VH-VL binders against E3 SUMO-protein ligase nse2 (nse2). Designs and how they scored, part 5

Target 1, 250 residues: E3 SUMO-protein ligase nse2 (nse2), of Schizosaccharomyces pombe (q4pir3)
Amino acid sequence: MSEAQLKTSLEALSQNLLPGNQNHCSFDFQLKEIDDSIKQVIKCALVAAEIKNNECLDMLDSGIRELLDAKQRLLLMQQSVDTLANKTSENISDFENKSLLDIYTQIFKELIQEYEEKSDYGKYGTQGEYIEFKKTIWHEQNTDGSDFPSMKTFFNVMNTEEQEADEVMVYSATFDNRCPLTLQPIVHPILSTACNHFYEKDAILSLLNPTCVCPVVGCEARLQRSLLKEDEILERRLRRAQEISNLKEA

## First folded at step 4 (VH-VL; framework fv_ontamalimab)

Design a40 (from o4c with heavy chain R102G)
Fold by ESMFold2-Fast, scan of step 4:
Structure a40 (fold): chain C 250 residues (1-250), chain A 120 residues (1-120), chain B 112 residues (1-112)
Amino acid sequence: as target 1 above (250 residues)
Amino acid sequence: QVQLVQSGAEVKKPGASVKVSCKASGYTFTDYGINWVRQAPGQGLEWMGWISAYNGNTNYAQKVQGRVTMTADTSTSTAYMDLRSLRSDDTAVYYCAREGIGYYYGMDVWGQGTTVTVSS
Amino acid sequence: DIVMTQTPLSLSVTPGQPASISCKSSQSLLHSDGKTYLYWYLQKPGQPPQLLIYEVSNRFSGVPDRFSGSGSGTDFTLKISRVEAEDVGIYYCMQSIQLPWTFGQGTKVEIK
């Protein structure tokens, strides 16, 4: 669907580059709209961080990355148009029997492929907007005067398959994969949507009658069956944590 | 045989309180919770609340919140429902019904019902 | 609260003929554990309710084959393939996915 929209846009841009129609392309309006949307995401992140809604923060992280991808796509389209316009004006004889659209498509294809092959750190970790997003969340959640850490701490070798050895970063975070009820590693997780704590499914369900208080120390959330959900992402996180733990012990 | 046996009918004046009992037999009392469900004359079923016989945990319907207390005595395998500040619209048959902890059978065994009449 | 709506409210059936009762919930009764927390109860005159069907379509112990439940999400049906005299009473659907547990208003089944 993105590709079909792109082809339509490219045909319009190609028409604007013809010698008989000497208008220069501008994406200023579209870029401004994306920048405004990014600012709105950051404002939402401040509120979500303040109320400690980690699910919303994960959603906003995905959203800002998509907006940054869209922004970069527009910048690469503009760069492709400018490249084509310059070549056409200086070496018009080279293009006498060639489709401007075909030439544009090839230029854009090469640039977008280069971008899409970058690691997540390469795409987002050096972008001012993403840095502002992460700083906003950090400062709201860390009021003890701790300095904002390097952006690389938010990216590890498992987040990007293209991350180079000299840039390899192993995150050091205690992720407790043990059930608070059984004190055993969780095999079949179930997540509380009321407090975001998770348990061995059979153990917590046997405690419901039809409600119980969350067994995690310091948590007073009241749980009921409708608030407990199986979560594929949590299951994957627990599996990954176990793999990392095993690797560290080997 | 699995059964729940409730206390007898009660007639109360507005503002009084009533305590209904529900004695369980034929199963492990602490493996189940007890629901309380009432039915006004000619009306449908209305859930009042739940108590766990396992851990004493309770949950009450909003309409009776602050006026009801549910308890369970594991030594006698008996659940109780105390309803205070009675109004005429509390006139109903009150049922206890067991529900298994972690089971999906719903309320599978019901008491015979206790008629509570609130009148001047 | 989840609202449970039954239709029809009353049904008169000739013995041996089929009967069908609809139950609609204001929200989906499907839990992430894959189970749908929908139940059917029968209350015979002067008796407490008794469980007929659990998890939409499963007959409870001792319930005759002529009773069947079906449906998904928010739309459920209880069918009696051939109504007998002992089936007279009020039928209720119920959800237990979300507190408070809620019942439909009931469907009265009578013999002609």
Scores: ipSAE 0.000, ipTM 0.384, lowest interface PAE 16.4, mean pLDDT 78

Design a44 (from o4c with heavy chain Y104F)
Fold by ESMFold2-Fast, scan of step 4:
Structure a44 (fold): chain C 250 residues (1-250), chain A 120 residues (1-120), chain B 112 residues (1-112)
Amino acid sequence: as target 1 above (250 residues)
Amino acid sequence: QVQLVQSGAEVKKPGASVKVSCKASGYTFTDYGINWVRQAPGQGLEWMGWISAYNGNTNYAQKVQGRVTMTADTSTSTAYMDLRSLRSDDTAVYYCAREGIRYFYGMDVWGQGTTVTVSS
Amino acid sequence: DIVMTQTPLSLSVTPGQPASISCKSSQSLLHSDGKTYLYWYLQKPGQPPQLLIYEVSNRFSGVPDRFSGSGSGTDFTLKISRVEAEDVGIYYCMQSIQLPWTFGQGTKVEIK
């Protein structure tokens, strides 16, 4: 094969594997099927939340995570093809007589490893579909006007072997019961949705101008009122923890 | 319904000043900041600054610093942008935009825009 | 100031076909808090901008599933799996990690 023929073949391969291509649209079709399935899971979650079927909600949570994993895998496969085409078109002579499949497989392996090394929060907690799934359940279960909590809260309450793992423990470590501004135990917690740090409400609100930098050492997150969320449930939990601590120290 | 409603179009001479209003409804005004973003004819979006409705603190883009004043009236849930010493290159559509969804620093609700034309 | 560069500047798409828009930032948008402060907006003709995607990949309320965002660090992509007539407009990426907030120059999407 000449250099020009190889380049043309790689360009054709990349085009044929792009989503929406009329001749070979397998990626686009699969992505649509996954997106449609996610929408159905969210509809089922609304019904399950309405009838308070927690067993069904747990199964739906597992299901939507699997669908999001499948979606990301397809997107990374597509990205791997694009990366291969770009590398080969730039230096086609360097890849002459090389296995394109082996090169593709190595690119994909590196990308999927990066994704799989993410925490559950990193994989799902920042995805719009999963956020919508959790918000749908929350609003159905909390009709009293309570605000939707930080997404990180949901990952700290998972009853899995992973919850006992170091990765989950690292996420839990973002909560410190001592306020970085007052250096006293937090009584009225406020959560930064920007950096997942907690503060005493009045102390952090007094620091806004109209933004401030997170006072936690090493954290450069920009804070403003709209990103600071009160958590009545956490406040109750902190009071319970303090009560138990007082009993043990008596 | 969450909504931002802006004042009407203005035509000014170079050297004049303009004051644009942005009235908020459907949410707690003091829990959000208001950004001002402008768009010159056929051009992209340019951030001008923002104001906190919570405490009235402001931050202005360097390009307009010294010529702009942003204020917020909590009693009427209205933000204002006052731009003075107008030049022809200030001709633009001026938008106010709420910054306040808890998962980002971006702008989620925008006003309809106010056209400001500066001509001799 | 952080410079945001979009490619292509214009895109003409047959209905039902995909569209892809690239956004590159002059410095990383990844914060030490683990979040990436990258957003996508759509401005339809005669309308103000509307939020489409926040924090790289999160679809805003009411945004159709055919829109997806991806990327990390300085390199981001917005994809529309099947472009519809209602998707016509100018798309902007934006960063809010550092003041002043800055936008890309915009990508015009039209129907063939």
Scores: ipSAE 0.000, ipTM 0.396, lowest interface PAE 14.8, mean pLDDT 77

Design a45 (from o4c with heavy chain Y104W)
Fold by ESMFold2-Fast, scan of step 4:
Structure a45 (fold): chain C 250 residues (1-250), chain A 120 residues (1-120), chain B 112 residues (1-112)
Amino acid sequence: as target 1 above (250 residues)
Amino acid sequence: QVQLVQSGAEVKKPGASVKVSCKASGYTFTDYGINWVRQAPGQGLEWMGWISAYNGNTNYAQKVQGRVTMTADTSTSTAYMDLRSLRSDDTAVYYCAREGIRYWYGMDVWGQGTTVTVSS
Amino acid sequence: DIVMTQTPLSLSVTPGQPASISCKSSQSLLHSDGKTYLYWYLQKPGQPPQLLIYEVSNRFSGVPDRFSGSGSGTDFTLKISRVEAEDVGIYYCMQSIQLPWTFGQGTKVEIK
């Protein structure tokens, strides 16, 4: 973020915290844009891994880390605004002759410094998006069914006091490409972010009125349009599963 | 920034029709449903219905069923609510509101409201 | 239809003092997915409603820590630990477990 951009944002925060102002700081749109960009990077990584372009993979790795840093910066800015608002409402007498801009800057500085002091593993190794990025590349390069290694392998983490609940889920089953609604192979997949099940896009979206329950047996997840996302990695996996199935001829 | 911008105030006679627009910006229009909620002067909030911006599916509140039509135009990212056979008790501020970005959110982004006055 | 009942209907508070609003539903708002579909909104004078709390107790982005939600089943509470001038408005609870979505009648919060 530039110095001019930061100054403008902080001036807006000062105005929004004046008596009678009713604005709340929210970065939902910006966070969605970053998440969409991350998904695009992962899509590109699948292609780069498929054609064995290591230079492109290195560039994409750098790119996804920058996007994750940007996402965290936005979250810390939101936290800093919330902290400032809370302090102002609780101890207004403590802000006599004090700049709201200076107070915000100090709060944000402390939070961002804490984040920037983390190891690369601490910043990226435990992030779901980065794990998915690494898994996508691994499985494309290791088509013999080898298990995805611990994320710590990519960061040379030696001490276990930073132990995370690193669940490397071992999927050892035939990939099911059938839609639970149409009972046919999926052509245009859509993924539920609520339960991680997937469906033929038009079939599931036709059930929304405005909500429905996941049609997969035993799943109680309630679905709505905003929870259903296209996933290009899933689209490619389904296409490959169909190719393999087509090669199996009786 | 995510915004819903509504059309301006309308004054109608009983029996007329009104069509309120709600223009979306700052997000992918077809990824969210749009709710319509109204508020009569000095009264509470009343849900009127929902439309899918993706396929145009609708669900209307029973009280306005048969008098209301909701539509969405993907090319202009605009949702519409057309209310027919207006009565004096339809006088209200009409809001459009986006369904939440995450599964636990209610309606998270609201339009500024359109005042519809029905009088002789 | 699920009926949402708020108490009190009006509340006048001195700045810095706490406020508490109750919301009762005619049916349980707990879904078989384990989630309770209860929300709180604030409508400031001349503005559209804004989301404060979702799923009973979760603060929406940008909502100050002084706001908290609690409850289960059919009984819910919104608390403001220290009411500020900017908190003036009408508070509504809402359920989205069953169509039509329904709101409480509203609680007007004003400063003495």
Scores: ipSAE 0.451, ipTM 0.803, lowest interface PAE 2.3, mean pLDDT 82

Design a46 (from o4c with heavy chain Y105W)
Fold by ESMFold2-Fast, scan of step 4:
Structure a46 (fold): chain C 250 residues (1-250), chain A 120 residues (1-120), chain B 112 residues (1-112)
Amino acid sequence: as target 1 above (250 residues)
Amino acid sequence: QVQLVQSGAEVKKPGASVKVSCKASGYTFTDYGINWVRQAPGQGLEWMGWISAYNGNTNYAQKVQGRVTMTADTSTSTAYMDLRSLRSDDTAVYYCAREGIRYYWGMDVWGQGTTVTVSS
Amino acid sequence: DIVMTQTPLSLSVTPGQPASISCKSSQSLLHSDGKTYLYWYLQKPGQPPQLLIYEVSNRFSGVPDRFSGSGSGTDFTLKISRVEAEDVGIYYCMQSIQLPWTFGQGTKVEIK
């Protein structure tokens, strides 16, 4: 195969990685499959934690870590393709005598090596999905109102500056169970995939005509029905938050 | 400018009922809740309950549960508190206060107060 | 119900001097979401209450920087670094972690 044919193929592959592309072989398709699998693991963890099946929880922990590794590999492959595309556009003459495939392979090797050399805490302890997994288990098993501990406690790590610097990939830094529209605790949650805010379902749906701006102060996200999703895990977390609130009231 | 303006003072006999109004202006009424807080002469603040202006959901303090009804009229941006079977210990200044989205459980804008006197 | 206890109940301060008010709750005001649902209000004579501090230490818009809030769990403090004539009134702490919302008894601040 010629270098021109390879360049055209890589450009096509890069184009197919763009969000919204109608190509079933894209990285977006693979990432969605992994995300769906992670959600299933977390749902299983809710049940296993509730019935206190520690053996199942250990297997689910291993499973979610493997899924996160797969997700990172895919993201690094995408980054490697993007890096290659940028380098070829910036300095074409520097690559005249080099295989584009060899350049890609070197970029990917460097990125994956960096990831593989991270500690378990560095790989998983700062990932939003893994944090959600651990919080889900904690809240099911600790209904007495105890605060969720530092992620470092799950990895038996000594305090280091590097590990603390990487700490925050938190999708939900604080959990507020109150609807911004009704000012009541949420009973039937619906999540915005555009801004990660959540609302009482009927309240936000009543604002759509057929779109609205997110009612959360400072949020400019435009909402429509297709961006609003029901989330069973969020519903369970809201139920637990209400139970904790009720315990404090008692 | 954001304002809550309440109805005027009321003098009632024991056993009567009173309906206090709270008219909102300067903001989207249906995006906020309204708290009702009372203050007896020389006493501290006592929470009575609140209502969502969006869907009409209410929460009332146990002390007045069964005697109080809170409502909101979105067409006039006005909240109401109807207190029945008045007793002398219901004598107080009644405040409405907006519960802001910016401060989850905090009351950031207050009405001027309505004095309700219950005497024989 | 959560009981909110303020000390002292009354303070007489010379203009320009500092003042400190304590508020203690019968149980923790820290929620599982990481926020502490404690608020400070000032009621000036003949006026409705006004919000001073939200979530323990955050100063509400327009509130002078001489006001500061601190504390955690069940123990909270409101400090005024230099009391001015316009600061006269009754100060209330409030919790909104559980229904019913409850206020402290109030602390009256007067100028000597």
Scores: ipSAE 0.000, ipTM 0.384, lowest interface PAE 15.7, mean pLDDT 78

Design a47 (from o4c with heavy chain Y105F)
Fold by ESMFold2-Fast, scan of step 4:
Structure a47 (fold): chain C 250 residues (1-250), chain A 120 residues (1-120), chain B 112 residues (1-112)
Amino acid sequence: as target 1 above (250 residues)
Amino acid sequence: QVQLVQSGAEVKKPGASVKVSCKASGYTFTDYGINWVRQAPGQGLEWMGWISAYNGNTNYAQKVQGRVTMTADTSTSTAYMDLRSLRSDDTAVYYCAREGIRYYFGMDVWGQGTTVTVSS
Amino acid sequence: DIVMTQTPLSLSVTPGQPASISCKSSQSLLHSDGKTYLYWYLQKPGQPPQLLIYEVSNRFSGVPDRFSGSGSGTDFTLKISRVEAEDVGIYYCMQSIQLPWTFGQGTKVEIK
């Protein structure tokens, strides 16, 4: 296939992904089918929870995770096509001495690898559909008015950064706390009230345009300025911890 | 009392520019972003862009990209929208609106609006 | 751009009667964070828009309990249980899941 033919095919594929131009084989059609399947799994989970069929609930949990993986894969494929189409429209392909297919493959490979390397919590724990799935089961099994617990309670959190973020809140594990954005010790902490993660203030605020997603690995919380609170007490604790650390090294 | 107070009505010729101001009071200006939304006569609402009052970062709607500049002056707690190369279809009421408080992302406080009329 | 479509475009209501406004989005407004980024605004004659409902169903501060929002995914409804004279104006739904933020075309509510 020539580069011109590939470009034409990718542009046609991009057109088919537009909301107003759907057919049986479009990405939009496939995403709708997956979304409908997820809704059906959640309805089945309500019934399974009501009759206390834990074996069925475990199967449904596996099923919804598989559907979410498939959905994310389709979204990343669409993103890769859109990225390639934008690069093609900029008339830079010849200068790079790289085929459009190679560029697409690299973009998609990087995106899917990033997703596949996430912990189970990172993949599912912050997904709206999975949260709804877990809430549906929880409320059916806990009719006494108990609050729905943190999604982290349903996962074995194995990611070190996620574990360290929780430990910083307890202030027992990290004397040299690192910002997920700067990869440096936090000096001016700011707390997300949406996900209870800490960042270097100026770094996270620089990402808002007008919103951003929490940069902590596995966290999909959506942030805006009003959700971010300065933590003067934590700032003083981190400063004291650094002073102690510096004295130890001297 | 949280308020956004905008500058007065403007009448401009095609090709001119207009600068609308939005003065904030009753809250810490740098804790919230400001959105700009316009409404043509008898039409619906159209988002124009956003500015961070904290660091001046901006994001503009494609329709006005290249013709609009949004700024924020922390010393006067005032946001500005400069729109250049005015066309008749820029005739609208222009609103500034604060991004929402903690629990909601919507625009919770709006200015009274500035009517901009572009006519020959 | 996400397209927001409201029905009906206008509604004449006798005081004390209920009113219902529909809003449909061209794409799901559910974010991976579990939140649905849909809002309802009221623009009274000669005034700027005012926030009524945020995240589908939550009433903004000071909004009377006769207003309620519901829906999920792409289909949303605003209900007024008993319309009063002060409720006259144009109602807009809005999404903020994807830039640019987009509004429905508006529904005019007036008294008979």
Scores: ipSAE 0.383, ipTM 0.765, lowest interface PAE 2.8, mean pLDDT 80

Design a48 (from o4c with heavy chain G106A)
Fold by ESMFold2-Fast, scan of step 4:
Structure a48 (fold): chain C 250 residues (1-250), chain A 120 residues (1-120), chain B 112 residues (1-112)
Amino acid sequence: as target 1 above (250 residues)
Amino acid sequence: QVQLVQSGAEVKKPGASVKVSCKASGYTFTDYGINWVRQAPGQGLEWMGWISAYNGNTNYAQKVQGRVTMTADTSTSTAYMDLRSLRSDDTAVYYCAREGIRYYYAMDVWGQGTTVTVSS
Amino acid sequence: DIVMTQTPLSLSVTPGQPASISCKSSQSLLHSDGKTYLYWYLQKPGQPPQLLIYEVSNRFSGVPDRFSGSGSGTDFTLKISRVEAEDVGIYYCMQSIQLPWTFGQGTKVEIK
């Protein structure tokens, strides 16, 4: 288990923080074990996605998040030890009559609390291992060559309540429901999987001969019919935007 | 199973016309374009043109412009290539092929081919 | 029209030995979108062409890992690490950067 392994690592660290002990603390073995476990979860996810076992995929998602939490905690423990070592080297007198273990515990407590207060997106959405896990599942389940969506689609980052300032969030203030070709509100949307721009279906399809370049300013993406797909999330967003526009006209 | 099934072999006299069919199954016909490619006996591949199964838009190779018409019938999921004023050098195997998916414009599914022989 | 030139035009290979086919285009196949529109097809005797490689180096679904594509700009190579009997046929490179789509003249691969 990752929890039992973390507990063992914490006990070992406590034993190594003795007065006068200048030995470097390393969790390389524990970190490697977690990385190997993450790789195994991703391999299992590929198989589960292939056989379309969503229940297993949900369990694997929980498992990889737990492994990433364990990895981060080990990294914060190492950071806490390094911080303690640097402070004792720079001003050893400040640690007279103080327990090194108590100082370590306070440093670690502050760092782990900061991590635990992050949103799920903040914890996992930007981690390379979790992105690889999600991409592996996506590509196996979407064999038509569709682009992998933004990681934010897997988390509730569209919440109307503003999140904490420690998280960087860049949201558009407006959602433009106008077609770049017709300059009219989109009625039948179609999404480019090549560049994630969207258009009025008939308008963009009339430009294909058999290919065209995306009409959005600055976009160089080459389009073809098979890259243009209907998207349920986009359809919902456009319907919502149109409802808001209609309410403003009332 | 995604497949394209073409009509049978044709033998025509010079000056005649031929209409080759290409029936699609196993996918949404209107979501892909159809290419036509021919191969003369013992020679390489030559692109003839493309048609949109959605709106019927076409683009023909310069060499056959004026003699070829490509159409698509969405009710039967069938594409057609009609070649007029046949010459002996139109003798070839004619293939229909679906445009590829993802970021590439390749031809990922091909019909079995229709042999058209033009002789006097 | 973009001219696609293949070398050699034919080669005979002992089973299990490697084979290499070159394809040169008269113009760069790199699009402003950053992608290179070069493809490889195999036509087995009596069959239609089948897609092997798309966008220079990506193997199409079901294509064995013994096939690999490489290259950039105007010079491209298809390699077969160990030729099997089922690999006999005519190999074509193709470009779709500019209409009309054009193919190389073909390379015939035969077993010795």
Scores: ipSAE 0.409, ipTM 0.786, lowest interface PAE 2.8, mean pLDDT 81

Design a49 (from o4c with heavy chain G106Y)
Fold by ESMFold2-Fast, scan of step 4:
Structure a49 (fold): chain C 250 residues (1-250), chain A 120 residues (1-120), chain B 112 residues (1-112)
Amino acid sequence: as target 1 above (250 residues)
Amino acid sequence: QVQLVQSGAEVKKPGASVKVSCKASGYTFTDYGINWVRQAPGQGLEWMGWISAYNGNTNYAQKVQGRVTMTADTSTSTAYMDLRSLRSDDTAVYYCAREGIRYYYYMDVWGQGTTVTVSS
Amino acid sequence: DIVMTQTPLSLSVTPGQPASISCKSSQSLLHSDGKTYLYWYLQKPGQPPQLLIYEVSNRFSGVPDRFSGSGSGTDFTLKISRVEAEDVGIYYCMQSIQLPWTFGQGTKVEIK
């Protein structure tokens, strides 16, 4: 490449990779597809655990690890282009006439190597999705309510890896699937914007006359209809919990 | 092994209060709620209320509303039921029983029971 | 409150013979989530209740296959295909569709 061509390419790359251009270097759709696939693996694992098919569980374990590797690869690709954009923003005029692809490839290779050199525990043991997968299998196979063991129990964890342990990840957000008013799983959630608590829609609405105090212990928020809103994210989380429960019954 | 171990038998006079404990072991306490169910001598089962060990939310049966308080101590994995203004018809065996908050919406593990006798 | 009515209230069974217990609710136990919140518990003499069947027809872990639950809406049945000495006790149906949770009166099963 000539110097003029390189300058033009770097300017275009820095403009396209800068924050605020959501249509370029975004893997949201691919990440969502991987997340949906992981959810399906967990559903299959619940059924396999119920019928005690250990060969299927081993295949599903391998499958979820591959999905998590693919997810991490996409995240590292995004990080690599962000790093490239930052480098070009800092030193556009002083750049050393190198191929953009070569620079990207170097950045990505360094990041992916760091990931690939992690132990299995370091890659998967602290991931919320994998913890949920293992916890789902455990609770189905140990219906007597035996305590879910440390994630390290599922891996050959060495002293060095223990010392370099990643932050503990909590699996899918810990929350009550049950309405505080009905003590039943919530089907139609409604969220209080006054206190950030949620309820079965019809139950809380029937309690309003025209106001009520939040039924959650320790909460003194006064509620009225205008403070209650539907929450799409909460609906999706509750729907997933319902799907897992339904598969267990099958 | 999953266990719920309850406090010992109590004999109380009418108007007194009783506090029954239920110590959980062998499972993650905060993944479950605790139901309280009582049984009068020779009678059937009567639900008293429920508490979430996750967030402390409670729900009490109307018959005991205003006289009962349920609490959960996550540091000791112990649930409590405090029943006040005791009457002779409160004489019963009181059971605690765990129930899932996300899945497993059934009472699968029960305490051994605590006999509460109210007499004068 | 939802009223749970069991029949019979007592029955004497010769070992190896079948037993059947009926449970009727004053209202449907079908939830909008598609599940029916009906359970069966057994209380053996001197012991706390133990879970036998959850959500109409699902046997709890360790419950022998001679126990089966069936029914829908307001009418439910617990069947024991071959009653054994260890099955002696009081059987309760329970609903958790509406607060307060309510139990049937109990059915006493005893060996002749």
Scores: ipSAE 0.006, ipTM 0.465, lowest interface PAE 9.9, mean pLDDT 80

